# Miniprotein binders against q9h3h3: the designs that were tried, part 281

Target 1, 235 residues: q9h3h3
Amino acid sequence: EDGFTAEHLAAEAMAADMDPWLVFDARTTPATELDAWLAKYPPSQVTRYGDPGSPNSEPVGWIAVYGQGYSPNSGDVQGLQAAWEALQTSGRPITPGTLRQLAITHHVLSGKWLMHLAPGFKLDHAWAGIARAVVEGQLQVAKVSPRAKEGGRQVICVYTDDFTDRLGVLEADSAIRAAGIKCLLTYKPDVYTYLGIYRANRWHLCPTLYESRFQLGGSARGSRVLDRANNVELT
Key: E = the ipSAE of ESMFold2; O = the ipSAE of OpenDDE; V2 = 0.75 times the mean of E and O plus 0.25 times the DockQ between their complexes.

## First folded at step 21 (miniprotein)

Design GV9 (at its last look DockQ between E and O 0.85; V2 from the best seeds 0.87)
Fold by OpenDDE base, look of step 21:
Parts: structure tokens; sequence; C-alpha cells
Structure GV9 (fold): chain B 235 residues (1-235), chain A 102 residues (1-102)
């Protein structure tokens, strides 16, 4: 992704966070209603601004599914931001280890697997697989972006509670692969999002900690996961 | 492309403007949690703007907005909603001026 594409996508995501969400909450809604909800709101047809003929007449920021064990806890994001600004003012060196320690100190530990897919049947099928995995308790929470007017790729985000728990991150990758998803996955901690750290930042920090590639016939997990910080394969 | 950068800067500034307006509305409703999250998100946009801008005058104004956001957060933590409102109104005017200069 050349230039400021990551910053454009960030601006779009933040704008989407301000609009209404279409949510299936497995804590309050029977699992038997999931298939009807997926059929009513396929992400390839739900439009960002409620275009004529779409399933939604009003703007939709995200389509989301919450699992039975989902508990929203973002930690102390304000304290994290204050500590980050103080660190910049101090002139002390900033490393990936510094960000990890800030995240731990302020309990901002959430992260997400990201996948980008073109609108259409393949996207809707991938989303349906993820939504089922969330309702079945294999995943905790996921969201997908609605269709943009200009088209382009839609993003599915699958969250984990702790980016420092390698086993939990790898288990989520395995669940995504078990749902039949074969595309490239990247894992990004939310701490990088809350601090405005994207590609080409002045500290040369990589906001992507892990990369997952689908593998035929190899590992029991169906993927190869690369630790980008250490350039080591974990699987 | 300088034109692409300018368009993104404008988009980010307009997004802050929308967040600040919504925060002012949330204050009137007594929704302190919504105000808190909007201020968090506004700070994220400021961090992005600081990394993207090379113009010293724009940078200075963006830093001034960040300092006002810090003051607004402190006032919110102290429960001084009138001070939060005042600071957000000042931020809103500064953002409008920045948008006109682009």
Amino acid sequence: as target 1 above (235 residues)
Amino acid sequence: DPEEVEKLLEKLLKLIERMVRRALEAIERGDKDEVKWLLIKARIIIYILEEMTTDPEIRKKVEEVLEKLRKAIKALEEGNLEEVKKILEEILEEIKELIKEL
C-alpha cells in the first residue's frame, strides 16, 4: 500500500465508528437466529451510507457479532495516551518494547487479525464462517466494514483479548482457518491504533506483529504464522 | 502527491470537527462516557496529523489543539463540564480556521 493509504483507511474506520452499527449479540439473541440475520445483512450488500436498494436505508459504520464470552474492556486508553505524549516530550528512545510496556502498564492489550476481501460471495461466505465461529465460542468478537460507494476491498477484523498471549493469537488464527478462510492475515495490536502509529512513522515502528499465510497439507493449524519483529516462523 | 496529502489533511480536520461537535452535544445530554471516547479519538487524529504535516505553521496549530484536548480531558476528570464545553468551543474555532487555510 503506497503513500498514505493506511492513514486514509484509519480516517474511514474512525468515521465509521461514529455511525450506527448492525450488531448480532449472542448474549441476548438465540444462535438459531444467526442464519436469518446473515441473510438479511450480507456485508457485500450493506452500504456505508444506505444507498437505494441496499438492506440498510441509514448509514452503517460496521457489521459486528459479539460472542457469549465477550466483555468490552479497552483498559486505560487515556492514561496510555498521556504516557505516550510524556514519553515523546522526554526525548527517550521509542522501541517496540517501549510500546509493549506501555500497553501492559495501562492494560491496553486487545489486538486484531485483519483480512481484506473484495465485495461478493467470497466475502459474505468468509463473514458467515467468522460469525458462526464467534457464536459457537471459538472467537470472541468480530466486525466487517460495509460496502463503499466506489467499491474496493472490505475489511474483516477478528479480535483477541491479549496481543502478548502468543497462544491466544495463534488459536484465533486457527479458528479463522477452520472457518475456511485462505487469504493473507495480519495481526495489529490496538495500542498502535490508539497512538496513531501506522506505516512510515518517524520511529520506524511496525504496527503489524504477525502475518499468517494459508498452507495446504502442512501444519495442523492450516497456516504459517510469521513474527515480523523477529522474522521467525511460530508454526 | 501534495494534492493527495492536502485532501487527507482536510478529511482528518473535518473528522475532528465532527467529533468535537458531537462531544458538545454529549455534554448537553450529560453523557460523560461519550465525551471521553470522542476526546480519545480526536487525539488519535491529532497524532496522525503530526506525522503527516511538514508545514511548521500547521504543525504549531495542531500542537495547540492537542494541548487544548489535554486541558479538556483534565477538566472532564475533575467534573468541570463548563470548562470542557468552553475548551471544545475554542478547539472547534481553531479547526475551522485550519480548514480555511488549506
Scores: ipSAE 0.884, ipTM 0.949, lowest interface PAE 0.4, mean pLDDT 93
Fold by ESMFold2, look of step 21:
Structure GV9 (fold): chain B 235 residues (1-235), chain A 102 residues (1-102)
Amino acid sequence: as target 1 above (235 residues)
Amino acid sequence: DPEEVEKLLEKLLKLIERMVRRALEAIERGDKDEVKWLLIKARIIIYILEEMTTDPEIRKKVEEVLEKLRKAIKALEEGNLEEVKKILEEILEEIKELIKEL
């Protein structure tokens, strides 16, 4: 019963997907315009549904930055969903390995580092650092939720193109830390989202693949990354 | 608890309704990519509904919607937008009835 928090957040995220996005697209907009755009649309002040005292008069679902090399390719999600449905009726076991293989077969390989921050200076500063890293080419694409009344925290999502490419995922973590971000990060492959698999699922699958904690000393990398499936530190 | 489950169920059904309405608008514009993504998202919501409900009547209706989504996806892949539209209109009515039954 208490396990439906993730499903409520998923519903809100899918509703946000359908509303207009505020996008800085480095593929079509000069990098010199980024700072002005960030100052105009700080995520702590952009409102989810539009507010007379906010920068936006219309609903905003997400605030996003696309890097110059961003080339969206979600893979064969419809085929993934069809294969998933067939798998469930086949009697074959459903395991983390099964999900990984489905993702590989259908080329649904994207995933994201997530961080949750309260509205205010820390959120706006973190977002600005991430946005600059995207425009400068250290990260490919990121988005941040606008201000809403529920919960009081907002989320920044930093995408990577292949969750099976451990080096690439760790490089994204490093780029996030280089932007000065010290909070907990969790990594979730998009395959779980497209199949509606959240924490309280019947297969006991863990949608969080990696956890990153800022390391305060003894490391040149600045992060301690845990593989949640195997309880193994990667750094 | 039951009140929280009913609130989430209604929220998810209304979100499907919104997605289907927008997909019908996208068909009128000929935007097949938008239709595709709206149907993908609707399918995700159906998966969530299947996980959270124990009511056999609701489960049966959710499965009927999923079967229609499969047919709509196939029609979309074949480029048959008239068939997609017809199926989506059927889904819309079924979703509206399911919301009413709450």
Scores: ipSAE 0.858, ipTM 0.940, lowest interface PAE 0.5, mean pLDDT 90
ESMFold2 (binder alone), look of step 21: mean pLDDT 85; pTM 0.833

Design PS1 (at its last look DockQ between E and O 0.91; V2 from the best seeds 0.87)
Fold by ESMFold2, look of step 21:
Formats: C-alpha cells, structure tokens, sequence
Structure PS1 (fold): chain B 235 residues (1-235), chain A 102 residues (1-102)
C-alpha cells in the first residue's frame, strides 16, 4: 500500500533488535521487584536513543519481560531460510499452506499478538498489566518499543509458542483483555517475520493470521477473534 | 489528473528507494555483528521493495507511453537507471552476508 508503512516499521524493528534491551527476567529476578522496575522504566519515558531527562542513558531497542516458564526456542530458523530459498527456485507455487508447512517442518512455531498505542498513561498502564500477567504465568514473554524521538505509536508484542495451538493463542488473547486492553490486536506467526514477508510481497500472502476486537458483553473472553486465513470466527 | 497520478508513482518509487538504502545499511550491520539470520531477513525485505519498485517503473512507463509526455518518459528512464544501480548494491550486500558465513 501507500508509503510502505509495514515495511518501514519492520526496518525500525530490525534496527531495535540490534540495540540493547531492558529486560525483567522472572527466571532470575524476584517477582516482588517488578513494580519498582515498571515505575523506573515506563515505556512512554524510556527513549530509543537515551535522550536527556529519560531514565536510560544508553540506547534501548526493546523493553521486555520474560516469564518464569519462558523457554527460548526459535526453532530451526537457519534451515527454514535455506528451505525457503530452495522452494523459490523449485518452481512450485507458494501459498499460505506452504508457509504453515515450512513453520511446522522447521519447528518455527512461535507468534505474537500486536497492539499499537500512543505514548502516555494508556500505554504505560497496558504494559504494566501485561508485564504482571507474564510474571504471574498467564503469559510467557512480552516486549514493548521505547519512545522514539519522532513520536508516534509504540508497539507491544505478546508472544505465544505455537500459532497452530488455537487454544493457546485464544488464552493469550483472554489474558491481554483481562489486563483491561480494549484496542485492536493482530496476530502474526514468526515464520513470516523470519522470511521477511510483510504487506508488500509478490505472493499476496497475508501475514496477519488472527484479529481480536474487544466486545463488551459478548463471549466469555470479552473479545471477538477472527481467523483471517479461513474467514471464521474462533470465539 | 494524469500528472498527479504520475507524481504519486514517483513519490512511491522514491519512498521505496530510501527504504532499500536504509535496509542495506541494517543488513551490513547485522552481518558485521555475526547475525546472519537477521541479515537475511532484512535482505528479503529489501528484495521485496526492489520488486515493488520495478512494478512502479512499469506503471510509469505505461503512463508515459499513453500520454506521449516526453518529461514522463525521461523520468521513467531515470527511475529505471536508479533501480538498476540499487539492485547492483543489493547484490553486493548479499555477497558480503554470504561471505560472513564462510
């Protein structure tokens, strides 16, 4: 589409990945320290490059919370990338099912719920709720972008370990909603990220697998989740 | 108007070129850090942008031919020369990334 917004945001995320992260790791840090850490490093005040008056003096790419049960496992990403390149030279068609099979074959099954919020109290409150859910074990791992010098919305990513496990993805959505978050959530499997597939791709693939919209008084979860690949409502 | 359509296409082409240049810098940084997985991700995105830019150039050429406008024709040919140079640089960065694997 116009301006290549998705691809520009992807480039910024790649740059951020390569800068230092601020991490609260529940596997090595007592849960009682979380509230003080959240108060010290609100995402609306932590700056991307360590601006004067910010709580950080060095660049920060991401602010992250790792849950006590978090087991880092990206899968066979190098094999995934090699198979992807070979597939493109094979002449076989590339479809959404192709990406799913590559992810399963190489065990690259993680994915994430995404939300975009303006800097301020609403962002900081949403992040704090998600961080607590991670430390308490309702979620496994989450990150939030710091404040950029040009302003604009920031992103919270809430990871799940298997995008093919619909119950697990829906449970993560419910935990996010329980934190009081009402904005649109979109879900992207990490296989698309590792293959550099965003909105502007020649196969017309849609990297967003699920969409969650808050709905007061609806399902028991308080949200309506749409499977965009199959055009079916999950809730 | 046709002129506004042409100008919008040029704007989109320029946006793609600026993004590719930034992505190539990031890919070289990732490779220098030894993160070949990330370098490949970034280069896949850059390749996608180059493909979009080539599609924009075909639209520019079609519009120039339909109007017979010589200024539009010159601008479409200039865009083609720019993408060819950018694609050469993209290839050079891809070779640097694969050399880092050795």
Amino acid sequence: as target 1 above (235 residues)
Amino acid sequence: EVRKQFEELIKRFEQAMELIEYLLELAERAAKNGDTIKARIILYIAEAMAEQARKIIEELKKLAEETGNEEFKRMAEEAKRIIEEVEKRLKEVQEKVEEALS
Scores: ipSAE 0.852, ipTM 0.923, lowest interface PAE 0.5, mean pLDDT 90
Fold by OpenDDE base, look of step 21:
Structure PS1 (fold): chain B 235 residues (1-235), chain A 102 residues (1-102)
Amino acid sequence: as target 1 above (235 residues)
Amino acid sequence: EVRKQFEELIKRFEQAMELIEYLLELAERAAKNGDTIKARIILYIAEAMAEQARKIIEELKKLAEETGNEEFKRMAEEAKRIIEEVEKRLKEVQEKVEEALS
């Protein structure tokens, strides 16, 4: 990765969060309409800025699917940020354990599996599989970035409610694999995002807690999940 | 080649400066939208990028000193002036965001 790719992608994600989203909400829309919605808004064709000939005429930040059980709860993010600033001012050591404790204290426990895919049929097929898994209740919520002008990789984010619930994190990995996804997955807690902690952070903190690699045969899960902090395989 | 290393560091520095300018614009936009959380996230990233730029400048200075190249020394000094100006602007945006959100 050249230069500050992670921080650049973070900036683009922050910009995208401020633009309108295309959302399929399974709480208010019948599941039978999902296929038509996916056909109307394939992520490889939806453009970030609403280019002529795209399915969208206006800017789109994200394409998202909300499951029946989806309840947005981000915890006390403002309190988390204030505590973080106070911690930095104190000069006390900052460790992954420190961030975990802050997250628990402020109930900021959400996290996400991330996958990066090139635009095209494979991306659209992967997204369709994830969207179906969300609507069927195997996953709670997911989003995908629209196509950029440069045609770079698009990201799919699959959320879990609690990054400290190892079983829940692993269940989401299994559901993603069951949807036919075979690429590398990384898991990042949202607390790292809310505190602006990416690859070039001064504390040398790794924002990725887990890595999932596809495996043919052997485990019922179809993947090997690595705990990056402890360098231990969980499956 | 030392020259190639120096040029690569300059390129990275320029990339960092460009990203900080973009982040500052985004932070102001987030603040105008009343999104305090997002504005703070963006500013945290900008601070991290400014720290990285400072590290690059230290490497530039080291290479300039090791080679005795006056051109490299001038370029490293210019980079230092640039980052100081950007850090000043970052602080101004931080103050503006906090005032707007209070």
Scores: ipSAE 0.856, ipTM 0.933, lowest interface PAE 0.5, mean pLDDT 93
ESMFold2 (binder alone), look of step 21: mean pLDDT 83; pTM 0.785

Design PS2 (at its last fold request DockQ between E and O 0.85; V2 from the best seeds 0.84)
Fold by OpenDDE base, fold request of step 22:
Structure PS2 (fold): chain B 235 residues (1-235), chain A 102 residues (1-102)
Amino acid sequence: as target 1 above (235 residues)
Amino acid sequence: EVRKQFEELIKRFEQAMELIEYLLELAERAAKNGDTIKARIILYIAEAMAEQARKIIEELKKLAEETGNEEFLRMVEEAKRIIEEVEKRLKEVQEKVKEALS
């Protein structure tokens, strides 16, 4: 892998965050309208910059679905960043435990399951399954990247409220699997994102806490979840 | 073989510089939009990339010294000047974001 691929993708994600989002909000929109919305804005056809012939004429950063129980609570991210900068200045060792403690102290506990899929029917079908699970209350919030001009893989992000709640993380994996998704999933706490910690970081921190692999005939969840930090299977 | 390795490292260095410049543009945009959280994230990535660029320069320097190639040595010094200027710009953007937080 090109040593800067992760950082480049991060830059593109940050740019996308600053553009308008296409949002289905189940708190304000009837669930019966979801199918029409999904048909109007299939992720494989929605383009990042509103290309001619796309469903969107204007730039779209993300396509998102908010569940009825969704509350945007990111905690004290500014305090987290200030504490992080102070910690770097101190020259103290930085470990995964350090980041966990910072996250807890500042109540920045959100995380996400990530899946990467090629543009096409499989992506749109996966997204429709996730969106339905969000609207039905099995998941709180999800987003998907629009189609890039170069036709690269699109990412679906499924959020959980607390990366320290192992049961909640596993429940979200189960809901994703129940939606028919069989690809590899990786779980990343948002604290790593907020602190700019990616794969090639100076501290050799792994931003992926969990990995989920689909398993035919395996657990009732249809997946095996690996704790990457401890190299232990959780399921 | 050494020449090929050197040229590959130069290419990687150039890619790092291009990404840092893009990140700095994004950070300034985020700051102008009042999104200081986003600006800080972008700057952290830019700092990490600057560190990677410094590591590439050290590898380039090692190859240049091992070969005694004067052209390679000149290219290393040029790369050092480039990264120093970029780091200066990075620091300037960081200070602007810090001022916006006060």
Scores: ipSAE 0.864, ipTM 0.934, lowest interface PAE 0.5, mean pLDDT 93
Fold by ESMFold2, look of step 21:
Structure PS2 (fold): chain B 235 residues (1-235), chain A 102 residues (1-102)
Amino acid sequence: as target 1 above (235 residues)
Amino acid sequence: EVRKQFEELIKRFEQAMELIEYLLELAERAAKNGDTIKARIILYIAEAMAEQARKIIEELKKLAEETGNEEFLRMVEEAKRIIEEVEKRLKEVQEKVKEALS
């Protein structure tokens, strides 16, 4: 059943990180240019390696939108990694609390909501809605994977500044839902990414911290958000 | 049933080996780019996969010994040879990345 899908996708993401990105940067580009850019580079048509007939002639690792207020600060990642290696030789138990404390100590607090969609109109429409939310200031930064040659799903990542700020994470979820997105969302703190912790890890840690499911049945257009680490519903 | 279980584990082992080889290639690329943070991320994933592969080998070994099947025993020995070579490669790449940090 488990062919290490999460780890294979992680490897592809690492490769993509090292290739050029297509970026709409609202800090330097007028918002009025966004719709034309989205029409030129729909994620279902932008190919990973610049295939013939694609809008891109060069490889593209990620398609990204940076908001006006985007101020990147990944924190002390080098120190985080060093402390992680020392911790593993110490014999101390490794728990979700351990990862949380490492992240706080090294100020590696960012994280992201993730959604996986098949190539096509739904993906392009979802991305366009997210990109507009970023340029309009409801979200700060997002990226989407390009089309791979096979028919695999693509991923949209919507970043937040601080995974320990539950209200901020919930507000980002609300902004995503306001863009009309109804699929399952999962949230992964960047500390797990920087430490290479995916599904097949020896501590049986769950790298997904929050899950968001769209609410039905007459409630507001909100969602039900579960804190998977503490088994607590946030909404 | 034991043969089916053995074949599933072999498939999982092969998937892990293929992924580790790809990850090592990516780690070397990251190191060549000077991105030691990314190289370390990739190597953490590769190390986790090697640990999983070792657990798979232990399960394969139990099934092969339980049945006494000579074909299974030969496949276990080949899997052990493969992961030993992959783990040696992993250590070599880890050392290259540590050198880049110095």
Scores: ipSAE 0.842, ipTM 0.916, lowest interface PAE 0.5, mean pLDDT 90
ESMFold2 (binder alone), look of step 21: mean pLDDT 84; pTM 0.804
OpenDDE base, look of step 21: ipSAE 0.862; ipTM 0.934
ESMFold2, fold request of step 22: ipSAE 0.820, 0.823, 0.801; ipTM 0.903, 0.907, 0.893
ESMFold2 (binder alone), fold request of step 22: mean pLDDT 84, 84, 84; pTM 0.806, 0.805, 0.807
OpenDDE base, fold request of step 22: ipSAE 0.862, 0.860; ipTM 0.933, 0.933

Design PS3 (at its last fold request DockQ between E and O 0.91; V2 from the best seeds 0.88)
Fold by ESMFold2, fold request of step 22:
Structure PS3 (fold): chain B 235 residues (1-235), chain A 102 residues (1-102)
Amino acid sequence: as target 1 above (235 residues)
Amino acid sequence: SVRKQFEELIKRFEQAMELIEYLLELAERAAKNGDTIKARIILYIAEAMAEQARKIIEELKKLAEETGNEEFKRMAEEAKRIIEEVEKRLKEVQEKVKEALS
């Protein structure tokens, strides 16, 4: 990739992780407060570093919604990272099966659907729909990036508990489409994120496991989901 | 043109170096916060960028040799000096994070 776009975005995401987050936590906050919160903090207006006139006066790394059923369990990430480093010194080949087995062994099974949208009404509307789906229980957790100084596209991440559970991943896709989202979705298991594996990796691994394209074939919930690893359609 | 190709490689090398420097700052920040998991993620990305930078240097050297251009040779050698210095700093940050784990 020309200019290392994926790796620049990864670096910005790492920086954002370490700044304060704006969180609506349905586990401790009544659902009736969601609409007011969404109106106060639209992602197109929340600025990354707290620009004057923003709803936020301090830096915001992410805007997030935690559902009632959200049970954070990252698994054994320290063990995953240690095993990864040991594996690389062993001289054994690294394949997609290697990553899957490491994820299973260390219980690092979460993953996320990603979408990229320009700042504005479409982004804010999409985020509001996703946030409502999380609070209503169709999705478990989501986050969206704030407005960057440069005004580029923003990302919405919708998490699932277990990338090996294809039905659960496809159910999340359906819930996203039910919120009226028609853009391309890509799915990345968190094991790739925890091991710093992006587009420019020496193993030529594809960190995107699934692609979802909205299909106009007559159903309101229609998606065409492609398994990128096996080059087969799941739907 | 071959000069345009060489200049694009230099630009890409500079982008990689700038990104590595930023990543190393982030890794040190994560380590200072006690977040060794995040520091290791960031360092994995920095290692990947250093590998890409090394590949770019090999392409620069190949073009310099094939053209016999002395300016290109000097620029490729300067890029090599730069990556060696950056890799030394990368190893230093990796050791700081490793010690924080123990």
Scores: ipSAE 0.872, ipTM 0.932, lowest interface PAE 0.4, mean pLDDT 91
Fold by OpenDDE base, look of step 21:
Structure PS3 (fold): chain B 235 residues (1-235), chain A 102 residues (1-102)
Amino acid sequence: as target 1 above (235 residues)
Amino acid sequence: SVRKQFEELIKRFEQAMELIEYLLELAERAAKNGDTIKARIILYIAEAMAEQARKIIEELKKLAEETGNEEFKRMAEEAKRIIEEVEKRLKEVQEKVKEALS
């Protein structure tokens, strides 16, 4: 990747967060309506700014599905940010362990599996599989970026409640694989997002904790998961 | 060639500046909407980009000194003036966000 692609994508994601979302909430909407909703708002056709002829006439930041067990709990993000700024001012060393401790202290433990797919049938099919898994309770919450004017890849985010719960992270990977997803997955804790830590960070921190690669004939999980920090395979 | 390297650095610098300008706009929007968490995230990214821009300027200066090219020296100094102005604006936006947190 040339230039500052990761930071550009982060900026676009931040902009998208401030626009309206298209949401299917399984807590208030019958599961039987999911297929009609997916047909109405395929992510490859929903446009970021509501272009003429798209399913949406107004800007859409994200398309999201909330499971029945979904409970928004972001922890003390403001306290986390304040502690982070104080830490930087102190000049104390910053390590992945430091960020983990900050996350635990402020109860900011959410994370997400990420996948990037080109617009089209494969993306829409992948999203449908994920959305079904969320509504059926195999996953808690997921979102997908709408189609950009310039095209390019769209991102699906599948969240877990606790990035320190290795088993929970692996279970989400298994559910994603069971939904028929075969592409590369990366796992990123939200604490890195809340602190603006991306590829070009001055501490040389890697915001990706895990990578998952699809494997035929492998374990029942159907994937090989790598711990990036320790360079150890977990499956 | 050294010229090509210098031009590529300038291009990267311009990309960084463009992104910082966009981030500052987004931060102000987030602050106006009362989303101080979002504003802080955006500003952290902007700070990181400003640091990257400073690194690019150091490389530009190094190439200018090694070649003795007066044009390269002038361009490196201009880049320094630009980043200083952007950093000033970044600081102003940061102060606005801090005020909103108080």
Scores: ipSAE 0.865, ipTM 0.935, lowest interface PAE 0.5, mean pLDDT 93
ESMFold2, look of step 21: ipSAE 0.854; ipTM 0.924
ESMFold2 (binder alone), look of step 21: mean pLDDT 87; pTM 0.849
ESMFold2, fold request of step 22: ipSAE 0.839, 0.860; ipTM 0.917, 0.927
ESMFold2 (binder alone), fold request of step 22: mean pLDDT 87, 87, 87; pTM 0.847, 0.851, 0.848
OpenDDE base, fold request of step 22: ipSAE 0.863, 0.865, 0.863; ipTM 0.934, 0.935, 0.935

Design PS4 (at its last look DockQ between E and O 0.88; V2 from the best seeds 0.83)
Fold by OpenDDE base, look of step 21:
Structure PS4 (fold): chain B 235 residues (1-235), chain A 105 residues (1-105)
Amino acid sequence: as target 1 above (235 residues)
Amino acid sequence: TEDEVRKQFEELIKRFEQAMELIEYLLELAERAAKNGDTIKARIILYIAEAMAEQARKIIEELKKLAEETGNEEFLRMVEEAKRIIEEVEKRLKEVQEKVEEALS
């Protein structure tokens, strides 16, 4: 990725967060309606700015599915940001361990598996698999970016409640793989997002905690998960 | 070669321009987030903008090095222009930061 692509994508994600979302909420909508909703709003056809020929006439930031057990809890993000600013002012060394401790202290523990897919059938099929897994309770919440004007890759985000719970992170990977997804997955804690830490950060922090690669005939999980910080395989 | 240095200089200028464009967009987004009462998002956006400004400064240092090594007056002028641009952007960034912090109080 040349130049400031990560930061540009971050800006676009922040812009998308401020626009309306298309949401299927399994807490209030019967699971039997999911297939009709998926057919109505395929991610490859939903447009970011609401083109006249798209399923949406108005801008859409994200397409999301909320599971039955979904409870939005971001922790003390304001306190986290204040502590981060104070830490920077102190001149103390900043490490992945420092960020982990900040996240724990402020209860900002959410994270997400990320996958990037080109628009089309494969994306829509992947999203449908993830959405079913969420509605069936194998995953808590997921979102996908709508189609951009340039027709670039779309991102699916699958959240977990605690990036420090290695087993929970691995279980989510297994559920994603069980949904038929075979592409590369990266796991990013939300604490890195909340602190504006991306690829070109001055501390040389890797915002990706885990990487998952699909493996045929391997472990029951169907993937190989690498701890990027320690360069250790977890599976 | 002189041609290679020129090409490298032009590539750095392009990267600098991309950084400035992104910062301007980020500042617009931060102001929008602040107007919407989403101060957390505004801070995230501003953190990215700060990081981009730091990258822009690094690019300017590389541009300056190339300009000084060649003694090219045009390159030196372009470096000074880039410095003026980044200073203006950093000023705007600070103004937006102050607005966001005022909204938190």
Scores: ipSAE 0.845, ipTM 0.927, lowest interface PAE 0.5, mean pLDDT 93
Fold by ESMFold2, look of step 21:
Structure PS4 (fold): chain B 235 residues (1-235), chain A 105 residues (1-105)
Amino acid sequence: as target 1 above (235 residues)
Amino acid sequence: TEDEVRKQFEELIKRFEQAMELIEYLLELAERAAKNGDTIKARIILYIAEAMAEQARKIIEELKKLAEETGNEEFLRMVEEAKRIIEEVEKRLKEVQEKVEEALS
């Protein structure tokens, strides 16, 4: 039984998007300030609604780090949404290829690697490694959810510019692994997010494009990456 | 099998109720996004809500099938109540959709 877990998480993410964020912006803040910022705002201690004793007194939707080279580019999302609605009324088939073409046509090409970790040292350590990778230029932008009252798992999102650029997506995976992260990573193109397509969708589309598993042992890469759409290993 | 059918019916009712609660929450979020001027986000949230309503309709069809095959009048009454609930929720969904589209022009 799934109690609409993906949809609940999506709803909470939408709510969090609309609350204030805690941001370290390397474009305007010296890199030497990062360690102090990380120590002040560990994601396991920053609370969603500003609980007593937490570092934040106000609600926090997300904790984020923007790299020096981060240049926001959502693309033509309004046009994407309009074309999507027209497509649904046209009677034409809706397939993963259709979604890919819509994303390319409207330049909505960003996507993200996702990981879920319990609150505690492992989460804070993983986040710190990701944040340093962003400030050092190996990654462009990342965010992490704050601690919820129920103490459930938190999510780190690491964005890439272009899900069709497989080498760029694999380079981001490598940078995540270089930060010492060994858990399962899943990759979701933003087109699925902007169209509200999650696990329980009527087209049975799979929003997870890539899956990365840490490979134990001596390999040239720290990951085994599977293309979920074609069931083929990229590494 | 009688006990198994009742368990299956009760599980489907629970899933239907969970879907209705989530749709109500999503509609509140969509209105908040629209109030903030974020029409793109409001549309995302409404796409999720509409997908949930479609899933809830499929749950109702399964409930109706079980109730009719068993002839259980308690189950039939619960199906009719579920139909009434989703009709009301779908009406609210359309109203929020219209509010968001009015904000676009």
Scores: ipSAE 0.786, ipTM 0.887, lowest interface PAE 0.6, mean pLDDT 89
ESMFold2 (binder alone), look of step 21: mean pLDDT 85; pTM 0.820

